# Ledger of designs, part 5: VHH binders against Formin-H (forH)

Target 1, 361 residues: Formin-H (forH), of Dictyostelium discoideum (Social amoeba) (q54n00r34to394)
Amino acid sequence: VSLNEIIDLDREFELLLDKLAIEDPIKRKQMQSLPDISKRTLLEQNKADIYRTVKHKGPIESFADVKSVISSINTKHVPIDIIKTLRIHLNTADRDWIQSFLDNDGVQPILNILKRLERNKNRKRKEHSILQWECTRCIAALMKIKIGMEYIASFPQTTNLMVLCLDTPLIKAKTLVLELLAAIAVTDRGHGAVLTSMIYHKEVKKEITRYFNLVQSLKIEKNAEYLTTCMSFINCIISSPSDLPSRIEIRKAFLNLKILKYIENLRADYNEDKNLLTQLDVFEEELSTDEQLNSQQGTQIGIEDLFSQISSRVTGTPSQQELITLMTHFQRMSSSNLGLGVWTLYNALANQLEDELKIHP

## First folded at step 1 (VHH)

Design k11 (framework vhh_8k46_1)
Fold by ESMFold2-Fast, scan of step 1:
Structure k11 (fold): chain B 361 residues (1-361), chain A 122 residues (1-122)
Amino acid sequence: as target 1 above (361 residues)
Amino acid sequence: AVQLQASGGGFVQPGGSLRLSCAASGFTFSSYAMGWFRQAPGKEREFVSAISSSGGSTYYADSVKGRFTISRDNSKNTVYLQMNSLRAEDTATYYCAAGTDYWSRGYTYEYWGQGTQVTVSS
């Protein structure tokens, strides 16, 4: 039976009451008499932390030994219940355990499962969607701890595999993926990784342009929570950069996909959904604000401004040394007065590299 | 010391409006999700609304969707609950709570306010 089916609802709810510090015996009894659907609603609002105090007797017998746990998930055929047990443990494990898990490449088996599921997606099996959901929840659990978030934001292969889950029929799984990607995108290091992952998504899913399937989902999907989360993700990736030119360039991709027409349709179809309307308002207000700022700043970008933007994004990353090396080459070129032709050659090589790496300005 | 001070409650007629405020101190407010809970006489404490640390995501109980709006001002360390079209069944003590909001919609609430009473009657 699945791990979720063996978890006692009443026991989970008692743990929630403990987490909410509801200690009054009368209040606890009143809450414990709630219908199952009410208890599940409260648990859903708090489920990220609910499993931190629950002990499960699953296929993974000991969590003291990190290497044994990794070995249990580093097999060709991993049962769903093992991944569910891992997810529960990741929500309760201390920082030292998580650090050991990361250091021993514990994330790689989870990524291998996601990659295998993408290769086998034409199979259209319910088990595939459930396994994607549980793997995504393991990533979510890791992201709750700073070291896990830093790890995930630093390795683009993680976000690359997460975006492939967006075509799942399981609405709660694609909603969670968008929530996690939005959280990653809000960090300076993670923003670039998420943008790169959307290019990867375009290539794997054969989209005509980046974000095509994401924007089309605003027309196709009829789930208000998903639509709200999707708009929130779009707003996060556009608004995370502090510089106006970056926000304008990212937003331009969405405007070219006629997102404003879809926003108009969503306002008509969901006229009483305050959460969705708020996210639609955010998109249009940020657009208006940035258009006003753009009209005040003019059209010329100086070399100093451009370098400042590059430097702020690269400082503190492994790429910093490579940027210093590149700038040293440019300094030598400028000092030697070798002429325009050398600069145009470098530009031609950069254009070719950008095409090969699928980097779109 | 961690402190959450809820205010703005009172007596209103059905169809009226109230704005609740919760002022936070003693922790990094911008790093925490905020939630509103209520407890009516003779009923269990129930979830009302939540807002993520950045304000980018909001959540509502089905009973209050379309009537209540949660918002926050991180510069003022304050979370708000705008309550419109109030009904007799909204009568309760309202509590604000702060919880971790690292990367998930689910929140564990570590800090709780003392509550503010809302009474809706004719």
Scores: ipSAE 0.000, ipTM 0.122, lowest interface PAE 17.8, mean pLDDT 77

Design k12 (framework vhh_8k46_1)
Fold by ESMFold2-Fast, scan of step 1:
Structure k12 (fold): chain B 361 residues (1-361), chain A 126 residues (1-126)
Amino acid sequence: as target 1 above (361 residues)
Amino acid sequence: AVQLQASGGGFVQPGGSLRLSCAASGRTFSSYAMGWFRQAPGKEREFVSAINSGGGSTYYADSVKGRFTISRDNSKNTVYLQMNSLRAEDTATYYCAAESLWDYLRTGYTADFDYWGQGTQVTVSS
């Protein structure tokens, strides 16, 4: 999976010009006008110079000792500049250094900072959001290397803390988090981690239902890049599973939150934004394709089949009587004039309970 | 995870026709855009044609536009390349490829293909 589009080439190149002491406005403008391939080549050729200059400005005295680096960020009050220095180093370090960093639990101090920021959310200072941004960029830097991506995709603890950034006022931070979560969600192991993290997000943020804040942001936010990234993440989490039932189940949560109406409104409001329109098209194409596949597979599990499966698993266990009691409630409901609304309410409550118990196929 | 099996190649005279087939196995075929590429001995691999997951959008290299037609049957997990008015320059090994789900979902565009079949040889000569 490639995260190259997350890399802010122009910002990294601006930093390179600063480190090379290119202060002439005319020369800077000429160099900033270079093709992207030329900028990447210059960044590669000047890695050592950027790295050396950062070392002299940061409190991290040496990157040769991985454990010393980890100790420098594993403190109660980590200055933003230390995390910036680490972020630059993670972008330039070789594979062996990154492997050592992961093996010595170097990710854990970054996660501890994110957890501390969530605990102290009442501060609501710009410095809080900047520190979240720099920590998220450290995670992004690790994900550029296969071993880092595999590490992050394997541990829901990391994605649990990343989703807490989705409610930050700093639009660039939540945009980056969504891009990273989307990249994780399209991996086999990472999809499960992201699903678990969205349940965690619901619990911590006291959401009415899973994905509520995410879908609501499609109405609230007016940043086209964010909206495009948000739709891309939604598309990735829904369409990543290879099995049709999983895709239908996940998509149902978004359909129930009236996402189709929001898509209609976004088409009207952003009629010339090609990137956003592409993501809206992807959502509708995948929905249409899955509806056709569902129709072709032609055997919906009937009520008798579902009951037979439940009954065979519960008969002879202490839960048998509770099942009989539940079915008795449903029998009374079916014989009343209460209608569809009561059944949908029960389904909503069941979904909420299942999310809390982490009961998923 | 996705396996692709290309077939239908062979010897044909200039002006003749061939139909290539690519059978896919693994995860749901209808979620992939599919493409055909070709490679002549000692030449670089070149794009021939692509079709989106739903079958509604098709793309062709200028060299084959109007002569080749790509289609798919999602119920059979198969993509086809109908090759008409074949020329000596069409002689190559033809490969079918499936798009990266990440690239499609991220961009809505099939810039890259990450699953490749073993190929089928097409020889156009008199």
Scores: ipSAE 0.000, ipTM 0.293, lowest interface PAE 11.4, mean pLDDT 76

Design k13 (framework vhh_8k46_1)
Fold by ESMFold2-Fast, scan of step 1:
Structure k13 (fold): chain B 361 residues (1-361), chain A 122 residues (1-122)
Amino acid sequence: as target 1 above (361 residues)
Amino acid sequence: AVQLQASGGGFVQPGGSLRLSCAASGFTFSTYAMGWFRQAPGKEREFVSAISGSGGSTYYADSVKGRFTISRDNSKNTVYLQMNSLRAEDTATYYCAKGPYDWRSLYEGDYWGQGTQVTVSS
């Protein structure tokens, strides 16, 4: 008997009494004697809890065989309810079950659904967004256990497909994806995977520069929770590296996208949102702190020192001839009357090229 | 320098209630998800509940769903766990953790603080 079929009021009310642990025969009889309207009111008040409890218990026994579960989700047309049931189970499954799920490629069907949804993106139905949401929640459930987090951090295909959900109209799905990516980014192995996934996002979404769509969302989206999570994600990827040069390099991409102007606008528009204001403060305070640290540590490298470092790494490799060619170009520029402008152009081109290169962890 | 201090545990009879608190410092509290975990003697540490940085999303282990409620006060840098209808099986040391999706918070001792003991017995 399905709870989605015609509800027998008296039977459903019996389940409520069981849930409330009403064992006293006298009290139970008194409550069973209530008018139908009163029973319906109590059921509606507790409806979500009853259905949640029954749904959880019903499918749990079907998950004893990991391979049969994976087979049930490894189909061309996976019903949303099956993915919801899987999500609930993943949140409660023990380590051995999760390990078996990972070992039998249980994540791949979920990734295949996300990949298929991106391929069919021109057909933006409500069900499409809900399916992205449920798949993302399955990944979230896996990340609650160390083996799942390590799996996701170690396989770039997972983070690559997660970032495709950032373009969904479903705000809660975007928010969850950014929260998960932030969690991955604070791990040493996962930080590289997340940076690589943002390059993949740039390629698939045809962004002019990495992070362009992400930074633009700070202007476009009007959901305070999303904006807070987006800023938190940006802060996490910048501040996760322990070394100053890495933080400066990552932050530079956001500064070049005029993020400071968007932060100014967000302060004006959300002046009483403490959570968002805190994330804006974190960005600006970390920037200030790192600029101060940079000046204190005397990390200024002279031309001769920098060239000596490059030369020592490149001498004796096939890249030596390319370096000679590059230096010849610089020699011609230094001898020209073109001045500062040509050096600035070279730096702009180099920045663009570096932003477009893929990083393999 | 993450510091987490859990409190509010104690002895309670089955069916009773307790409210746990976790005072956090050393990080920007509102930007991180917070969670509660528990460990009974001789058993592995298990997830109990989590709350997003904004408080907009909450998550519960099935064994506590409907009985426990997680909340946070970002102005006080504190996360709470309201435990109702306590059972003997809820007896454990309860730990709060920063970022329940970060694998470090699940397995590294320094992120757990001292914990608070909950004993449900008659």
Scores: ipSAE 0.000, ipTM 0.141, lowest interface PAE 17.4, mean pLDDT 75

Design k14 (framework vhh_8k46_1)
Fold by ESMFold2-Fast, scan of step 1:
Order: structure tokens, then C-alpha cells, then sequence
Structure k14 (fold): chain B 361 residues (1-361), chain A 124 residues (1-124)
């Protein structure tokens, strides 16, 4: 059971208690403290009633026409009940319906809402919290299906807007965002998208370095579930690459932000939290293992491995033709009798250009 | 464990003042919306006041606006309710509560954590 499912359960169960008119504070608190299995059973027994109640509130009366559904959410002022109705539907819709939703650009209106919320985050705080939370849950619902996960991982605009939600004071929302980003980061295409989105986050939030606010949250936040999810996300983005140099490079950013000191403090403050301690152990054990491997191999990367990495990033993009042209120049040089001096000259020119463009690999 | 300890209640005459305090522990206080609710015998729990995580936004029930002031000190994990010009109808048990959902500040059901309450009696 994922953190997303637990958070969804809490929200849906609150809606059920409202539907059943349970107003006694003591009884309501007792009901909210029930085990997750009991809550899911009660929700399942009342699923039709919850769905019917939300559906009656919204203008979305039929889900047969995907384009009508998309039109209902593609307005400047979308009622929260419409987004809630959409979220419930996305959790239960068949694959063909979801495919049609994706093909007809159904994700874009959700992204437009998130973009507007970021633009005016200091206004309409109630609307911000509700809409941001429900839009994130719609994205979560899409990610439960392979085609939705592949779509979200393929379009960096989605992960760019998701990372901006990490600035929310709503602990449940930023915990959910980190869980979703971790799930994306472990996919083949999603890892690169998440790394790029963290650069975008740095730029928009004016961070001194990538991951600054994320690492700072390990000191500020005192919610064990959030801290566990945050460490899990950090571990996912570091450990997802199969190659040692990539793991070392990503981990270096966190080490430079003094994450090891924060881990030490978390061990002291949460010494009985098994889930958090497991994530702290994973970070330190992976670091130790990679340091041992690095000392034995000297970060040795062959020319073929390096070209493979470049090719995988450039193939299918406009930059592919420029790379072919550059490689053609190197082919001519390799066939000449000019020797080491010309290669060192090209290297010196590349270093100068990188300094001028402020590229730090 | 999560704890909210409400204090500062007591007996006061009409027109008097009291300052309630709510000390929080076991959660990230600065990330939570804090509210004050009251309940008189035989009546439902009523919203009194709420304050955003930063203290930048404050909300009041019409019955207390201009008389009560809510504030917070995030360095001390404490929320306060200054009650001035107290009336007999202000007699109730006052509860502090914590929520992550600012949009539901008037709904007591939206609050995740609750204090034990402190009794305020306004009588001659």
C-alpha cells in the first residue's frame, strides 16, 4: 500500500463521514482512527453513494464523451467539485478511456491549473491548497496505469509543475508529491525528467543550489512520514542509475549540502522509527558501497560508454545532426598524423567555452 | 506523541480579559494551521478563531471579532488567544486544534489534532 493510497483513503473516508452525517466529534475521531482495512471496507460498501454524491454536485453527468469532460475542466475557473469528480473517475476508468483522455490532451488543463496556482500562490490560499491537492491526486490516479505513468514520465512539463508543489505548507500534499516523483524517478525515462525538474525548481524558487530546499526540509520538518518519504525520494534519484559515475555525481550534490549531518540528527531524534531508520541506513550503505567500488575502479569510464550516454540523450532530437557533424570532425582528426597536440588544443577550447557558458558537469 | 496542551482558562467577570495558550509538541508546528473552538454545555462545537502557519492570515467568528486576537510563536510551538471584553455568552470549554488544511478552517472535522480543553466561565 503506497503513501498515495493512504492519503486518498483519509480524504475519501472524511467524505464518507460527511455523507453519513457523523457530527459527534468523539465518534468521528474514533471512526477516523480505524485500521485502513476497515476504512477501505466501509468505503467500498458506500462507493456508489460517494461517487453519486460527487457526480450530482458537478456538471459532469456522463463520462462517455471524453472531449466533453476535458472541456469541463479547460476553463479559467474550474469548480473544485469538478476536479474531485474527475479524480474519482480516473481511479476507476478503463484503459481505453484513459488513453482517449491522454490523446485528447486531458492532462494539459490540470497542468494549467497548477501553473496558475504557482503564478498567484500568495492569493486565494484556500483555492490554492484545495486545487493543488486535487490536481496532484488526479496525476496520482493516472500514474496507477502504465500508459499514464509513461505519459507523465515523457512530458517534463508535468514533473516541472509537480516539484513546485514541494513549497506547500500542506504536509500531506508535499509528501504525496515526493512519493509520485520517486515512482517516476525509478522509470527508464522518468529519472532524467525528475533531475531536470529539480533544476527547474532551483531556478523558479531561486535556490543557491539544486536540492537546497529539499535537504533543508530534513532539518525543519518533524513529521516522520514526510521525512521517511523525503529520504526515500533522495535514495531513489541517487540509486536509480546503474552506472557508478552517475550515482557519485548525484550523491555529491547532497553531500555538499551536509546531508550526513542531518542524517545523524535524524537518527538521534527518531531512534525508534523503523521506516525512517531504514531509509537512513540505505543512504549510508549505498555511499559506503560506492566509495569502495570507486576506490577499486578509479571512476574508469571507457570511450564507448561515454558515447553511449551522449547518443542516448541526443538521438531523436534536433541536436543529433550537430553531434554527427562534430563526430565527423573527430573522425578526420583521428585519421591524421597531428597527434596528441591537436586533441589537447580542442580540450582547452572546450574548457574555455564551458567556463563562458557556466556548464558544470 | 502528538500533544496540544491548552491552558489559561478560569473564572472572570463580564468585561474582563483572559489569555489562553496552547503548547504543541510531536509535529511540525510551523506547517500547521491552528484553530480555537469552543463548546458550551448542550451546544455544538463552535469556531472561534484560526491562524495560518506563518501568522500572516487570521480568521475570527463574527461573535468575537474586535474582542479576541489570535497569535502564534513558532519558535515556542505555541498559539495564543487574547480574549477581551468577555461576555456571559463566551462561557465555554475552549479547545485548540491543528490542521494541514487552511481552506477548511471553520470545519472542526478538518482538524487532525485536538487539545484537552480549558474552561472559561464569565459570570458575576
Amino acid sequence: as target 1 above (361 residues)
Amino acid sequence: AVQLQASGGGFVQPGGSLRLSCAASGFTFSSYYMGWFRQAPGKEREFVSAISWSGGSTYYADSVKGRFTISRDNSKNTVYLQMNSLRAEDTATYYCAASTLEELYRKWTSYDYWGQGTQVTVSS
Scores: ipSAE 0.000, ipTM 0.104, lowest interface PAE 19.8, mean pLDDT 77

Design k15 (framework vhh_8k46_1)
Fold by ESMFold2-Fast, scan of step 1:
Structure k15 (fold): chain B 361 residues (1-361), chain A 124 residues (1-124)
Amino acid sequence: as target 1 above (361 residues)
Amino acid sequence: AVQLQASGGGFVQPGGSLRLSCAASGFTFSDYYMGWFRQAPGKEREFVSAISGSGGSTYYADSVKGRFTISRDNSKNTVYLQMNSLRAEDTATYYCAAGSPEWLRELYSNPDYWGQGTQVTVSS
């Protein structure tokens, strides 16, 4: 029965013909014989008529029947006002109602809307962003209740679609998404889901590396609340793991994207914004503390890791070309038939120079 | 990487039975709807059956209702399709798929992940 209700294109189309006052039997028969794609196109073009039919019959004005509420939002043509009404109800509903909503896959229609918006991302940007905002607010309402937070933290499908909203031009929606992701990331189960979702974001948005668009937003966006929330999210995903190696690994992605330079610029541009400055301080203090702990533990450092640290500090500076030249000399040495003695000699010379310059890395 | 491996196809006579299996790896199996689709030569792929992540909800195409049963074992990351009272019209390559409920509701044309097919031939 329920699958027939989902695949009830002919019934919806018949209702549309009634709404369009097409009463000629010959014309109705001709239109009913159209291919499915043509019927879908006509239904989409006459969205307001479908909206009125859904709203008139739909139980969104009566929240007693959870399954009927879910059915009302589980269509191709869901008006924004219905999503707003759902959001208000989710903020006030009791635990038993929310549990029933979750158990009957009530989150899925909201995710369907978000996924459809991603498919059609180039169409009507303003309406698109507002619908992303209202769907995100429904997720926020669910997260205020423990069972909703646990559900969202347990199903990465939700966080995967939430991260796609980060590219929205609507700053308040982008800010809310980051706030929710930060709240999820501080939980043990949710941290892994958020990290996985950022990989998904990289793949879908064709980023050069994970977090690229997020870090670039620190330079592009001029909204202090957004910048504060963005830094807070970054701090949460780095500092949530209790183990030092995990924190160092996650932080490396941001350091490689030159986040420290953007932090310096943000301090200059927002020198009296206490909330933003606090988040910038947290990033730098956690970095300093972890570097001190790492030095105390005597970790075995590989060639790749050492080079990554050097490259991170030098790339984009005048010293970059000198590093390239120096590495070119080492490449020539490594391709020669000269042995260990030449490398040992370079190390002895470097040690002597460091002593003279009083450099102790 | 996500992998779906379908098996259990073969030759059967009309009125016979087959059980198809789909072994999944590379994702949290219980989070995904699992489904079966089929494609006969020269025809488009059509929906056959689907099961929710928990196994609490099942869906069937009208052509297979009462004859086919979908089930899953989340401890083994496997979904099954029990096919009874097979007809010549059931001859097709059967594909397992994983995805969100949207593909059942025509919001998306394709599931998120597809398996390799297994051939079912019903003939005397």
Scores: ipSAE 0.000, ipTM 0.093, lowest interface PAE 22.8, mean pLDDT 76

Design k16 (framework vhh_8k46_1)
Fold by ESMFold2-Fast, scan of step 1:
Structure k16 (fold): chain B 361 residues (1-361), chain A 123 residues (1-123)
Amino acid sequence: as target 1 above (361 residues)
Amino acid sequence: AVQLQASGGGFVQPGGSLRLSCAASGRTFSYYAMGWFRQAPGKEREFVSAISGSGGSTYYADSVKGRFTISRDNSKNTVYLQMNSLRAEDTATYYCAADYTWGSRNPYQYDYWGQGTQVTVSS
């Protein structure tokens, strides 16, 4: 049974006027004469502050002073209710308040709580999981505004502490963390930070290879929402780079961990889950597309790969000695002081010869 | 699960050629990287060649480079090993293997194995 808390409208509205520092008796009386629907609308816009002052009377006295709020959470023993109150406020605060919070290092106390919880992870306390969840929700609230997303994406220390939450037993917390990391990973600066943080995760958790625990969770976890979010995160970190070599390198780590076998098993176990099946399809379709691109000649082919193709075609033919002679010329050019100009001249001569011989792509 | 059946082995003179085939049963053959391994009497199994699920990437042991060619036909669920310029040292039982790792450079991690086909190179 759900309990409805009835809030006295006139009392709540009086507290809102106090919060807004409306001290003029004439203005206060005028606002108190507003229709109930208008009062409810104003309260909804500021419900976090009103709820705190009425239901969560604690050490955070006012949200008008950003530094006071930060000081209240920058202690060794932060009550859960203070973090809950902060989370509610972050969802309703204006851009200027959030900017001041970020500028005064308001994120750092939240990260310190997460670091402390990781240090004490062997202690199974109900309050531990709730604090971890509420801190993660504070980060989520900040990421809803562009300046908060840019801040979090710009500081790799933040994503390093977020990835430590991936091994929490609280399924909703690690699902949220994966959603946040995926959102960060689709940004240019954030992609590199997330990849670096997964190396940090490997070192802290003593994984045999990067992504090991993440891929194992596809076998262990039986929650469809988590599995969908996990596959979405994997797809995001692979597909974010615009260049083929980067996508192949990142994907190789997952392929080497036998992810295709787990995808096959997930298709069997979750055959009617459209959201999960979509993420499995995305992984396989992008793999297929990139394999086709990788088989084509172009800017994706490195010097070693290109030479291997030439060598395989020429070895054992009368042309083998001529290739050795050409490579000897290139070896001498690579040690010359003439640089780019010599290579450009050779390319121009080769293009002219190819045109005469009608050799084209 | 996938079942693999190797065939095409036989007796051949040095300098001769043989083509081995590995037929796979089951759905999703294109998900599997395919590999060939061989084992001579009294020796450990050694890697010969591998091909990615799409066929876009191929790998060869140094001892067979330029002589052997791996290919696949996903419409027939079959992988092939064309062996040219055969030597006495190529005498072995040849095994085909399948792995869920597409584009893999680690054939030793293969999950599924065929029974093998004997190749004897002798005068």
Scores: ipSAE 0.000, ipTM 0.309, lowest interface PAE 14.4, mean pLDDT 77

Design m01 (framework vhh_8emy_2)
Fold by ESMFold2-Fast, scan of step 1:
Structure m01 (fold): chain B 361 residues (1-361), chain A 121 residues (1-121)
Amino acid sequence: as target 1 above (361 residues)
Amino acid sequence: QVQLQESGGGLVQPGSSLRLSCAASGFTFSSYAMHWVRQAPGKGPEWVSSISGSGGSTNYATSVKGRFSISRDNPSKTLYLQMNSLRPEDSAVYYCARDYWSGRYDTFDYRGQGTQVTVSS
């Protein structure tokens, strides 16, 4: 047994006694006199916690006064330990305390931290990612209670800053952000906020199209939990609207990004991952169901199909001549340098006429 | 050495009441917030209730609010959970846990060995 090994053991055991909050000097000395094998056994039993320094005296001295808590996080340089302490309290605080926190703009300092991190992205990436992670966990804690979820879903500025965290290298942070966004997206008000935030993400990240980076992550990331969560988020934003046209429009963005090819590859690479396969199945089954509904309703019918339906009803009737004349007018418009405004004007006139004739689209 | 020992579990019928106790030793009990967490077969741990070191603040999971009451006796170093109007879905192993400031079950300093509560007819 070397002297260095003995010195290291004694040092580590002192940290364990500090962690266990052994305050009695007599008891502490008794424990320090234990045989090495006993010290090693206690260290092994408590190894996950031996280097943690969190004590009953937290960075935030009191949680009773909401305004004091908010003031402690409303500074230019907030220590990560203060945000951790806030997160712990938000997970256990009662409804009345959380309501007071929301009413006194307690979310805004958290958002200000996330905003500063995005502006100063050239800072050390690891520290940046850890602080984003802790702030995101505070938002997660608020979302566990109905009033917090409703608050976050009502303000797009929160989801705008959350989506910017998706470019973090920390896989657990990306996964948590997508879980939270999915939870927000299934609420009526939150769905609109998330869609708006994905437009904001496109603008800030200079994406070619909305969802580009998100869909590319299905190819790049090799973490099954992340991939499952990403597919779950995609499924949530597509399926949350009760109306078929909205679902088709949102899904079209993903189909145009070749998501079906990535789903094929994920099935091959993760053939035994039940959770991921379930999310892939959900995407394809919802697509199939909506395509059947779309073909039955004709709401999102193509130009050629729409024309074939009109011509089949009009051919051989006196209205055939009028249809030919109308199509000739449209042909002239399509070959002109007239912009979208003329087509929208014709559409507005048609809507007005349909209203007068009691014809519903 | 920090020790937490739960007791008071058992088999009861729906609608019954049960009181769980947790005897704490090896630390300054009044200086730590305490929690009750439960785990049903085949499910992850669920936080049930918390109480501050002084006993002045208490919090409850939505699923138990109005039915369960957490309390502590600092002189005797004992934590309690009074469970009223028990339902089959309350069946779980109940653990007493010392707060670590992580706010997550997996980051608690210590938890006891647990006490089994079964609510069945």
Scores: ipSAE 0.000, ipTM 0.115, lowest interface PAE 18.9, mean pLDDT 75

